# Designs tried in a protein design chat: VHH binders against Probable acid ceramidase (asah-2). Part 1

No score or structure here was measured in a lab: all are predicted.

Target 1, 379 residues: Probable acid ceramidase (asah-2), of Caenorhabditis elegans (q09551)
Amino acid sequence: RKVDNPDFQPNCLVGGPDIYDPAQSEKVLWFDVNLDLPPRQRFQQIAKAYKKEIHAVFDVLNYFLTIIPGVNAWELIGNMTASALDKGMIMNPYRDEVLGIAEVLDVPLGNLVFLNLFYEMSRFCTSIVAQTEDNKDLYHARNLDFGQLFVWDIAAQSWGLTEALKKVSVNINFFKNGKLLFKGSTLAGHVGVLTAMKPHKFSLSMNAKVQPDIINVAKWYMGAYENTDLQFVMYFDRWLFENCDDFQCAREKIAGVKLLTGAYFILGGANPGEGSVLVRNTTSVQFERKLFDGANDWFLLQTNYDPDKDPLFIDNRRDPGNACMNKLTRANVGMKGIFTVLSSKPNLNKTTVHTVIMSVTKGYFETFIQKCPNPCWAF
Structure headers, positions and changes below count from the first letter of each chain, unless a header shows other numbers; antibody chains aren't numbered by Kabat.
ipSAE, averaged over its two directions, is called F for ESMFold2-Fast, E for ESMFold2 and O for OpenDDE. V2 adds 0.75 times the mean of E and O to 0.25 times the DockQ between the complexes of E and O.
Where letters were taken out, [cut] stands.
Atom coordinates printed by the task and the answers are left out, and those that the model quotes come from them; centres of patches stay.

## First folded at step 3 (VHH)

Design n03a (from n03 with S56R; framework vhh_h_nbbcii10_fgla; at its last look DockQ between E and O 0.01; V2 from the best seeds 0.00; counts 0 for: pae O 11.2 > 2, placed apart)
Fold by ESMFold2, look of step 3:
Structure n03a (fold): chain B 379 residues (1-379), chain A 128 residues (1-128)
Amino acid sequence: as target 1 above (379 residues)
Amino acid sequence: QVQLVESGGGLVQPGGSLRLSCAASGRTFSEYSTYALGWFRQAPGQGLEAVAAISRSGGLTYYADSVKGRFTISRDNSKNTLYLQMNSLRAEDTAVYYCAAVEGYLFSWPTSYDFDYWGQGTLVTVSS
């Protein structure tokens, strides 16, 4: 049976039918996490609610990692991670928080800790910060693309891991001293945040680099990492929202933190022009892109490649994303407009789990489980 | 509660040296090595300023520009003790020095709001 390949041209949906339906954001549930509780208790309600769905993620990873003959890599990775945990390689409070989740899930602790660290190494995302034409509002949004190199389900024409991760997408209100501290989007069973906002203060998303510092990660696994103070980015992100109250504080802390591996930090604030992409290696800022800095104007778009480097030719989400934002125009920046851009191929693809759209100034936070209609790129 | 007790303050002439210590104890005190630590000071009539900070392992240290090269922060996790070696003291170093602790990791130069536990302070007087 002869099947023609789809046209490989980008498909920007701007100017087409209205596809934005905010009621769909209600499918991603909200949970309250009380930071005044002992760390072991903080995430147990989420773990109970998503126990079956988290186990399904485990099953997909176990199947994928055992398909290689002669090696049960899932069990091996679990044992190595448990050894690293016993050597004190994961910091509190996150160590005790994951222990509390493990009690509820009744799963091997090493595999649960691996999942928490594995989310740090997410390889593909699109993040956008954009300023409205009247300078009154700033929007921050991201697609989480996750599931590359995992089982392709021929019947579903989708990645098995990506589909499982959609079902563990959750929103969290973090409370401290009886008050809302910040909001985040994450995956159930994870104690970090992937995308977060302190309403009326600042917002953050993180994109992984294509080339992580695998040597530092390997040393961490072996218990050979001499300085356990260096940490994964997603735990720093959560700490940031617990310890900063404005864009400038967040920017300074991101610039000064030492990390186990580098990342892209996409930061939005409450005041006009407060939008940045900080490109970090393990010790310093490599460079920073800012709204209205002469080279950039009313929006910033970041994928998984350094801005001064070309993306891999089969994974160019940068140029189509930029073109679609320009077709949207500054006048149409908003929840609907940004959702439309992030639902346009190839920024929407078969690895896309969800889209988060935030406005720091208005306090909006919406998470949408994404589906990429056929025909659609595998990534 | 976690309790921090400073010692080693006193009167010293300009150009002299002092070593401050901060011993940690308490009923609910968890493992000392899970705490990042810092020294702060408050001169008469002035606000609290950060002097130096040290990570849980001691592998990362931070210093205010005004003390860099003169002060050295260190910790001994086996003795639950934080130190500040103060050399080449100046009159403007006169202050009450406080040790501070927070469970977790300091990701960058800290402020006083990053710390949960504080000592009572020890007076350092550098007189001309």
Scores: ipSAE 0.000, ipTM 0.347, lowest interface PAE 11.2, mean pLDDT 84
Fold by OpenDDE, look of step 3:
Structure n03a (fold): chain B 379 residues (1-379), chain A 128 residues (1-128)
Amino acid sequence: as target 1 above (379 residues)
Amino acid sequence: QVQLVESGGGLVQPGGSLRLSCAASGRTFSEYSTYALGWFRQAPGQGLEAVAAISRSGGLTYYADSVKGRFTISRDNSKNTLYLQMNSLRAEDTAVYYCAAVEGYLFSWPTSYDFDYWGQGTLVTVSS
């Protein structure tokens, strides 16, 4: 890459001190969600546990929206979203699940749904799938970067939203018929999953496109998609794990689903070579990258740009990330190695909420709340 | 390593109510939310039987058929405490009630073999 962030130089922590501490993952709590319960009840325990923190997220959003004097934008957005809901724009069981959360939080349903839609518009993430040298394991990891659109806190040297989201990061064990179905990481107040794994089956993370389909979101509010099978990507992610039991099934369903916004789907399987990135628009697969296919080798790294396009020069997380992975080498692929790469700047930045590392074959799932000490990229 | 202490037992009339508590502590008890918990009971001359169980976060609960609809198991992870609300008590509910814990998931109706840590028990007597 020709131009990097002029403010700071990328670093790669590979070969440096050991920064991987599995004990730190314990700071992110695990909750059980019983999918056999009525939808309204499924997420209420999480909502209760994080009621204050979720309200803090609302406060940050409301503060951001108060930029326009004389207009209660927060209320307006809530009402607009409520209207969309009345048109059946959110499918069950997700609608009722969110309703249950809203009841616990004592907030308007529209505002909570709006919060759920925010992830659809998130722009910055890093996902990695990597095959071990002996071809026995595959590791799948992601950084969730979220907060770049909101108010910078000069005193805290961080994004207010990012900090608020760190406090509502949760892990979930999803149960059906009394058995563990899959594991996932999400944000309290959300009913979808951001990163998930069905042990010994497949794993998934989703990255947003740098150019979100804002127009489609507007159309959604206008009722353009009424009575359609259009899916929110975050909800679809969860649905996928409820309805697929292997890598191929997941791949096929990702290819066929109709989406409100395009996205990058990073998929990992239980068998050697089962790693791919599906580039989706709202209707179809635009491109697919596979492990060991063509120019691809033992790993895939995906940020928020199409594979055939250069990232914005001020947001080049791809090249440094790839370089860092190459420095790691295939021999060092593992929980520690991948964590080190994703903790390297600029993949680690001020918007990074958390890092998730998964192993489908071993059933590992660890979430780490991240911090990026100065000097650090703003996004 | 993990200590469980039951409280709340006593004498109650048929149709009455009691609330049992179990306080968990210990050197290796780093995260209460990583443990599934359960209540067991042993009546005089009878074997140990499972009464109720609850998953790590409290999202899943299991009850014996004999207590279903009358007893409620709950937990407060912030207080490292397990509860058993017992309503509509019957003479046949008379027993020593034990709190039990196991690190990990609760996937189905448990047996005593599924739990690793036990309290000393608290006596519940239902008599007119």
Scores: ipSAE 0.009, ipTM 0.273, lowest interface PAE 11.2, mean pLDDT 89
ESMFold2 (binder alone), look of step 3: mean pLDDT 83; pTM 0.853

Design n03b (from n03 with Y32S S56W; framework vhh_h_nbbcii10_fgla; at its last look DockQ between E and O 0.01; V2 from the best seeds 0.00; counts 0 for: pae E 19.4 > 2, placed apart)
Fold by OpenDDE, look of step 3:
Order: sequence, then structure tokens, then C-alpha cells
Structure n03b (fold): chain B 379 residues (1-379), chain A 128 residues (1-128)
Amino acid sequence: as target 1 above (379 residues)
Amino acid sequence: QVQLVESGGGLVQPGGSLRLSCAASGRTFSESSTYALGWFRQAPGQGLEAVAAISWSGGLTYYADSVKGRFTISRDNSKNTLYLQMNSLRAEDTAVYYCAAVEGYLFSWPTSYDFDYWGQGTLVTVSS
């Protein structure tokens, strides 16, 4: 085991006190989105409910961008993004959905889209898929780590952006043709999904790569991808659930889609052994890890690094996470067990917004707003 | 899997108001289960008819034409409770009112066949 952050020692809460409380998941509200409505109307109720909180996110971002005197970077970025939109750089229905949100928020469309783009670039995560001992269930979970580099509050000992994002965390029931289609967790103001599950079908979480494709983002702004089928990964996630009904379909679509940025797709299914991590660049699958395949066993843990690469020594969440899962053992795979692992440091850190735990087979979906009291890793 | 218990029924004069409650138990509100809820009623000698329905979050509601503007359906997921506020009650509103639940259905006018779980019902009598 490599040395982690030298400031603190990793811990594993497995075997300790029970910290899992399902009631805490109720703090994250559920909303219904009717996909049969016009796109502009679909997310407006969420926008209305979180108008102030979304503006708070904007405030944090704007504050961060005021580092250059005499330049209104926030406005500039907004205008640039708006220009990109005019070039058709965001596909419908997502464009119109965001437009509807912007109308409710009374903010420039460009700034809101920028926020959505920002989520594509800066999401550090821990995702886990694990098969139960009896092979009857598969649990899929993720920590969303977001907020690093954005306004460290010395007094609060937290990231300003992370705290703001906690306040806009929402769960969504997506409906089509009068029936529940799938469930997801996202951030208010965003029309994609971060973590999602189609009950009894499949589940998905997506991690960013540690090296963001910033060049591609720049090209996007320049109109390089005009009239292409390129998709934002988070929008694709939602699209996937609208168009796939099983693990194999999802896998195939993930393998073939063109993306603005590479990502790690963590996929869970309804059948035993249906757990995979697909490592994607913008055009193809670079690598795939499967449950019970090769050296892999009953679980897969994925952070923000390629499987064949060492994590940054100050950001090694992988090794402690794996160790903690092994301590948990296959016999203890469940909502409680997985929550305990993801609540262990450094998988839990100051940038952790929330933890989501899913069971496709049982239809469980719980989101927990996280806190990491000192001593705790900054990221 | 889901149990529903209605309360709040009784005798009321025409023009009066009444509030029905439905307590839900089981894996519903508190365990990330998505259930649409509805109220149905059956008058003496008549069939079961839908009165109102509400989505999981409460953001979408449906009403029978006969009760629009008079009845309000709402839910409190934190309390696992469904409500029906009935105002301006009429003699024709006399019926046994039933609470019903279904997972993931609401975007069309509901029928009794669309719901999987039912309460025992509570009697509402509107009479002078």
C-alpha cells in the first residue's frame, strides 16, 4: 500500500459503530419530471424550488472568477457560452430544458450552460459495484466529490462550492407515458443525471478523469463540434436511461457514443455478474473491468484514475477504498455496508457532496448529504 | 408491501368541509420508493370512481371534474401521509372514500385498475 495524504491517516469504519441511517436520505428531496412535457417546462419546478440555492452556486463561481481585476470574467464566460449555444453546440431537448430553467432563475442562459459544462470537468468520485454473497443482489454506490479549488472557507473548514452544491442536490423520478421510467440524482439547475437507476434493469454512475479534456472544451467553444453528434457525458447519462432497458444495451451505447470529455462509466445490472467499469476517451472504450473477470472479484471500485495508473500520492482514494471493501467482505455487502465504506476517509473528504447507494434488484435508491468533520482531507 | 389506512370521515352538512387522511406504511415514502397516491370513492349503489391523484413529489395533481375547485389533494412524504381537503361539500359527495397507491403512475387519468394497494375506506356523509 502506497502512502496516502501524509497529513491524515486513512480509516475504515467497517466493524465500528453503525452510522447508516436511512432516515437521513429523506433530507434530499424527490421531484417528478414528466418527459412528455415540452422541454422548457420539464425542470422548471425544480428551478423554482431551488432558485436561491442555485444563485448561491453562481455566486461562488463568480467570486472565484473575480481574480482578474478589471475583467468581468463571469459575464465574458456567459457571453462566450451563449455564442456557442447559438452555434447549436448543445443538442435538444437539453438546450430547451436549460432554457426553461434559465427563464425561471432569471439568469443569462450562457452562465447556466457554463455551470452545466463545469460539472463535466470537475467531478471527482468514488464509485462501487458489488455483488452479494448469494449472487441475488448487486449494489451500486458513489460519492460525488466536487468543490476543490473553489473558495476554501477557513472558518467553516470547507469548500464553498461543495457546501453550495450540497444545497442543490436533488433526486428525480423521471416519467414517460405516465409511468416511472427511472430514478436519478442530480444538481438543481442541471438537466442531466449524475447517478441513476432504472429499477430492476440497470444503474449508472460516472466519474471524471483526473486530467480533464480542457482542450476539447476549448474546441467546443470554438465551434469545432458544430452539427456533430457529440454529447455532454451527463446529458448522455440521462439519454441512456431513456433509451435502454437493460445492462447490455447501456453498455453498448456507452461504448459507441461520442463524448466531449472522457469518463469512467460504472454500470450495474439486474443479473449476477453484471457489473462493469468502462474507461472511455472521447471516441472509444480504452479499457473495461468486469465483475468476476480476470483478477477482478466480487466488487469494483473506481475513482478518477485509469486502472493501470497510480493515483496521485495526495489523492489516493482507491487503495484505502479497496482495503475497506475487503474488510467489509462479500458477506456484508448491502446498503449499510457500502455506506460505511464510502463514509470512510479519504473516500469521504471535504469535497464530498453526497453519497448515493442503489440496488437495481431491490429498487433501492438513497442519497445522503455528507459531512467530513476534522480531521479530514481537503480533497 | 404497502398498507394504507384512511381516517377523517364523518357526517357533515352541505357546504361544510372535511379533511381526510391516509397513513401509509411499508416500503413507501421513507425508503426511496416512488408511489403515486390517489383517492377513490364509492357512493351507495354506484361504482368506484376516481376523485383525485397526486405524484410522488406532489408536483402533479389530477382531479375529477366533479370536485375541481372544491377538493385539494396533498401529501407529506416525511409523515407518510396523504390528505384530501374537501370544501363546499354536496350531498352527491356522500360515499366511502378509499386511499390507493401505485408505483410510478400518474400522467393519465387514473382508474381503479391502475392502483395496487388500497385502504379499508372511510365513510363521508353529507346531509342536512
Scores: ipSAE 0.000, ipTM 0.235, lowest interface PAE 14.2, mean pLDDT 88
Fold by ESMFold2, look of step 3:
Structure n03b (fold): chain B 379 residues (1-379), chain A 128 residues (1-128)
Amino acid sequence: as target 1 above (379 residues)
Amino acid sequence: QVQLVESGGGLVQPGGSLRLSCAASGRTFSESSTYALGWFRQAPGQGLEAVAAISWSGGLTYYADSVKGRFTISRDNSKNTLYLQMNSLRAEDTAVYYCAAVEGYLFSWPTSYDFDYWGQGTLVTVSS
């Protein structure tokens, strides 16, 4: 029988002590990725630097997927994914980028490719786009919540996968033609970006849906979509930052892309009012929420539920997050204010890996490894 | 912050037995559990090879195919000590044996990259 647990009530930190310390963002390292290099070379520096930490992620996933006696699902999935890769179902340059990482790591290639795909399907998040009161600046932020493979580490009082992912959190400056093209945060071993910004142009974060299109993924493994231009969301976001130069371009491309699985695209731009949440299924936009449009006002907050659906009662990050943003007020929108909201429970929880805060207009990009002190929701 | 000291190495004839010990110490052992432990070895002119590993609780053990059935890894958490019982020793078992530790859990067959703390090694020579 269930009982109420009052130790896990929402807690908005707005109005309390100042917890924002930008120096803490220096703990997440920056690497340069030169897109003018052959794809196989682009990510090898990062892979070498994080080899041990990437292996720790593999260990957690292997344990979870082999906990059933006599079944090594991790090996099976790896073999299936290696077959899909051999059939050309992962397009370049991403195929060759992952192959280059595999040359540095002592891990099965199919499992590395699966990990890249798994990150796309398991991005539980809170994303916020907010306009300042003077309409001069737009802030874009996100918590990455990742811990659905539940291996609890008693010594750490946290999820084993979440703790391992904190250690592979990395920032990348992407260079092309000798110049900075865009910035992103990602997980070492992954060739996509989870949260990214082209400074002074646009920013993007993507949240997974609670109801993933797992049937499409299964069909993909069975050979459906062979020789098709169907894209995983994470590869599309890389393409987007390489091929768009403003908010409107990004918005139009997000609306039209054919995807393997749907997602929430949280898009911010450089001009006043340029903030949108595009809710995508595999073929089209289901909903678009825009700043200052209809019932929307100076901020948009998106978790992992469609706008017309109530969150599950055990995972209501939407209502507390909205309440905390309203308590912050528009006047206090900024790096400090947004960090405080995203550090408030339950938007901060035991699955939270990091918080990224961006300002498209100012070009700021800060990534913070998060820790949720007890009492804290498990997810 | 963890120090590991191996002992029990020496010279033994083929077919003999030897028991290696690894004593662990350091401030992180105020909580005497939480470390996964392993044995590695390096024969002359060879790379480092994983021999056996044991989870924090002792509930999971891992062995190289070359030693399975002959070697037994165990730990005594009350003494912060790791053991390797080596039976039916062969000339190919000659190596420097290293004790290794990492905070948390090992959930799979380890590589040397999985471990943060290493002992100085103890020489095992199987000859005659």
Scores: ipSAE 0.000, ipTM 0.120, lowest interface PAE 19.4, mean pLDDT 82
ESMFold2 (binder alone), look of step 3: mean pLDDT 80; pTM 0.824

Design n03c (from n03 with S108R; framework vhh_h_nbbcii10_fgla; at its last look DockQ between E and O 0.01; V2 from the best seeds 0.00; counts 0 for: pae E 20.9 > 2, placed apart)
Fold by ESMFold2, look of step 3:
Structure n03c (fold): chain B 379 residues (1-379), chain A 128 residues (1-128)
Amino acid sequence: as target 1 above (379 residues)
Amino acid sequence: QVQLVESGGGLVQPGGSLRLSCAASGRTFSEYSTYALGWFRQAPGQGLEAVAAISSSGGLTYYADSVKGRFTISRDNSKNTLYLQMNSLRAEDTAVYYCAAVEGYLFRWPTSYDFDYWGQGTLVTVSS
């Protein structure tokens, strides 16, 4: 006997009731991180504030990785990562920043370091850069969909990991020499950034590839990459905001960096037409899509698939997202319009943690915790 | 392959200024504008310390905290030359200064392992 499957119909909310409520953005807290402090001190305030919620993330991951009797994969991964840390395979200042978090959390250090690396490879997303009709503003937005480790909570009718990650979503103002350097969105306990903007200069979001470079991760754990200049993408992203002041600098650095795993880099700038998606493998740019390049126009939308490949039919956020952006039109590009597109199904789904919307040219940064009302796609 | 030759070192009083130059050449030299460049120094009994670095276009510069505001790195791609303007010199700045090059982009604060080509060094002494 077969059970009927729900019809997967996209639901673009453009043209419907106004759902944009900036007061909801105020619920995601802002913390200041002073980069002039010793690295071990930089993130301790955040770690203390979210200690319980970070432990809840640990509990979900531990449950998933130890549910099979006789196998404690969580402890094994923790021990392997602690060994990598002892061998000096995690670069400073990020090594010492994670050590500082460990001092206040009472968790195994190797598992905390693994959590920091794990976030690099599990960022399922929809990212958008869009140019306003008058060329005065560029908007950059992203949904964070955290869908690679599915522990379904039957009572909540949601993913346990997704619900836990909503509770650790934070915004950070990074300060250097007493001045705001850049803004970012991240998960408490992580020392990298998921989505970031240097106001009036450039913005970045990063999407993971559906198929991570797992053999490179295995080589790294076996010590094959000792004393190399390889970068974890989220640490590179943070370095980028500390060391670049414009779109072209950021683009050049993204094009040349050597990475442990490939990724999609969605980059926005302060000048008209400065929007790009750089598709990276571990060593080079595979493809670049740019605003107004003949093939693309006033917006770019990127999910987790290479531009020349079709998404899986059960995970097609690309085509409905593009259709919803076209229904919005260029004239309606703005905080409200972009939020509406990213709150439309299936770009909003049960794995969606939050939506970040940035105005690069105005320097605005808003983060919204998302919830997908039933009926809603599992991913 | 790539040859780097520093010049401009010497003895200077505290508070004084020097300008270091690094000329690049080579038999099979790639185009100079594709190289990121840096200055390193080594004080007696110490390891190499990164001082400053500059992107291939010259659009981005990086400085050690100890020299920020006093030193200026620059490059002239038409002359294949890297410069370090050193102002308000202190006794602590006494070292052998090396220029270094790598083809491609510099994506972080450099270590000596990031650079493939090195000069022989020029001595800067800040004394008296």
Scores: ipSAE 0.000, ipTM 0.117, lowest interface PAE 20.9, mean pLDDT 82
Fold by OpenDDE, look of step 3:
Structure n03c (fold): chain B 379 residues (1-379), chain A 128 residues (1-128)
Amino acid sequence: as target 1 above (379 residues)
Amino acid sequence: QVQLVESGGGLVQPGGSLRLSCAASGRTFSEYSTYALGWFRQAPGQGLEAVAAISSSGGLTYYADSVKGRFTISRDNSKNTLYLQMNSLRAEDTAVYYCAAVEGYLFRWPTSYDFDYWGQGTLVTVSS
C-alpha cells in the first residue's frame, strides 16, 4: 500500500534554495582510533570525551524501560546481558573494547553491551548510492533514523532518544600500522561503525529490517550461539573494513557472514557501476540490487523494507525518496544534490539523527546533525 | 596550497622552556578530515630529524625518544595553529625547528619525505 502520511505531504527540496553547507559538518567531531593499541584502550578517549552524553542515552533508555513498577528492568537487562557475555557471546577484540569503554563510563558492562544490541535492532535509515553522469564518481549517503517509540517530548516535539543520539554522533579515523585504514561514523559508546568508507576503495552503510529478528536476540541471551561464528552486524562492518581492500571482497564477505540479525547492506565501490544493495537474512543473501542492472539505473535507494515489498503505508520513505532522486537527475549527483534529497521529507523526519555523505573516489566524508522543523513526520 | 609560518624561537638557558607556534594559511585543515602535523628540527651540521607529530583530531601523538616527557605537541584547529611546548631544554635541542603538514596519514615515526608542506623554520638556541 502506497499511501502518504495523511497529515503531511512529501516534499522534495531539489530545485529550491541551497541548503548544503559543508561547514555544518564540522560540528561532528573526528577522533582517531589506533587499532594497534590494546583493545581496552582503543575507544577510551571517545568515552571520556562523551561520558556525560552517553550517560544521557542510558538515562533515556532506563526511563523507557521503567514500565513495570517495582521492577528495575535496566538492572535486569544488564545482568542478563552480563550472563550472556560470560558465555562468550561477544568475540574479541570487541568485547575488550567495550569493556574499556565501560570502565571509563563507570557502568555495568552488560548495560553497555545491551545498548550496542539495541543499536543493531532499531536502525531505520535511508541509504543511497548514485553514479555521476560522467561515470567518474560514485556518491554514497545515508540518513540514520533512530529513536522512534522512545520518549516523545511534547514540548520539544522530538524524540528524547533521537536528541540524545545526536549528541553522541562521532566520526572516526581508524589507524593501523601508523596509517589511515578507513573512516567511519558511529555513536560514542559503540565500537562498531554505522557508516564507513575506505578512501578510493569502498563504502558501506547498513539499514535494519522493519521486522527485527527479536527471536534471534532472545536465543542469543539464552546462549544458543555459544562458540559459533555469529557476528553482530555493526561489529562485522568494522571487521569488513579491516580485512577488505575493494568492493568485491566486501561483497563476498557480506554474502557469507552469519549474522545475529538480518540487514540491508548498501555497498559502494571505486569503479563505475560498483553499487549494490544486499538483502541479508541471518544466513544468506536473499536478494541483490545492482547499479545499471535490469530495471535499476544510475542510483539505488534503500530504506527498511524488502525491495519487492511495499513499505508500511505510514512509513513510505522509499517512494518519495526515489521521486526526489529522479527530480535531482543524474547530472546533479554530488554532495550538494544528495544532501538536498536526504533533507527532504519524509526521508528527513523527527527520528533522523544525522546525514552522512561519502565519495569513495574523492575521499569525501561528511556528517551532518539533522533537524526536522514542523510540520514533520514523527517517524 | 598551504603556508606554514613558525614563531616562538629564541635564546634560552639550559633547563628553560619555549613554546613554538605554527600558523597555517591558504587552506584550513578543518576542511579535510584526515591530516597530520609535525615538528622537525635540524641542528648545525646535522640532518633533519622528526621531533613530534599529531593526527587530525589530536588523538594520536608521536615523539622522538630524545624529547619524550619534555616536549608536548598540540593544536588548535579554530586558530589553525600547531604548538610545541618545549620544557627542560638542553644544549642538544639547539636547532632550527620546522613545521610540516601532510594530508591523509599519520606515520609512525615519520620522515621528512612523508610531509608535503613546510615552514621556513624558527631558530631555537639553548646556551648558558
Scores: ipSAE 0.000, ipTM 0.233, lowest interface PAE 14.0, mean pLDDT 89
ESMFold2 (binder alone), look of step 3: mean pLDDT 82; pTM 0.846

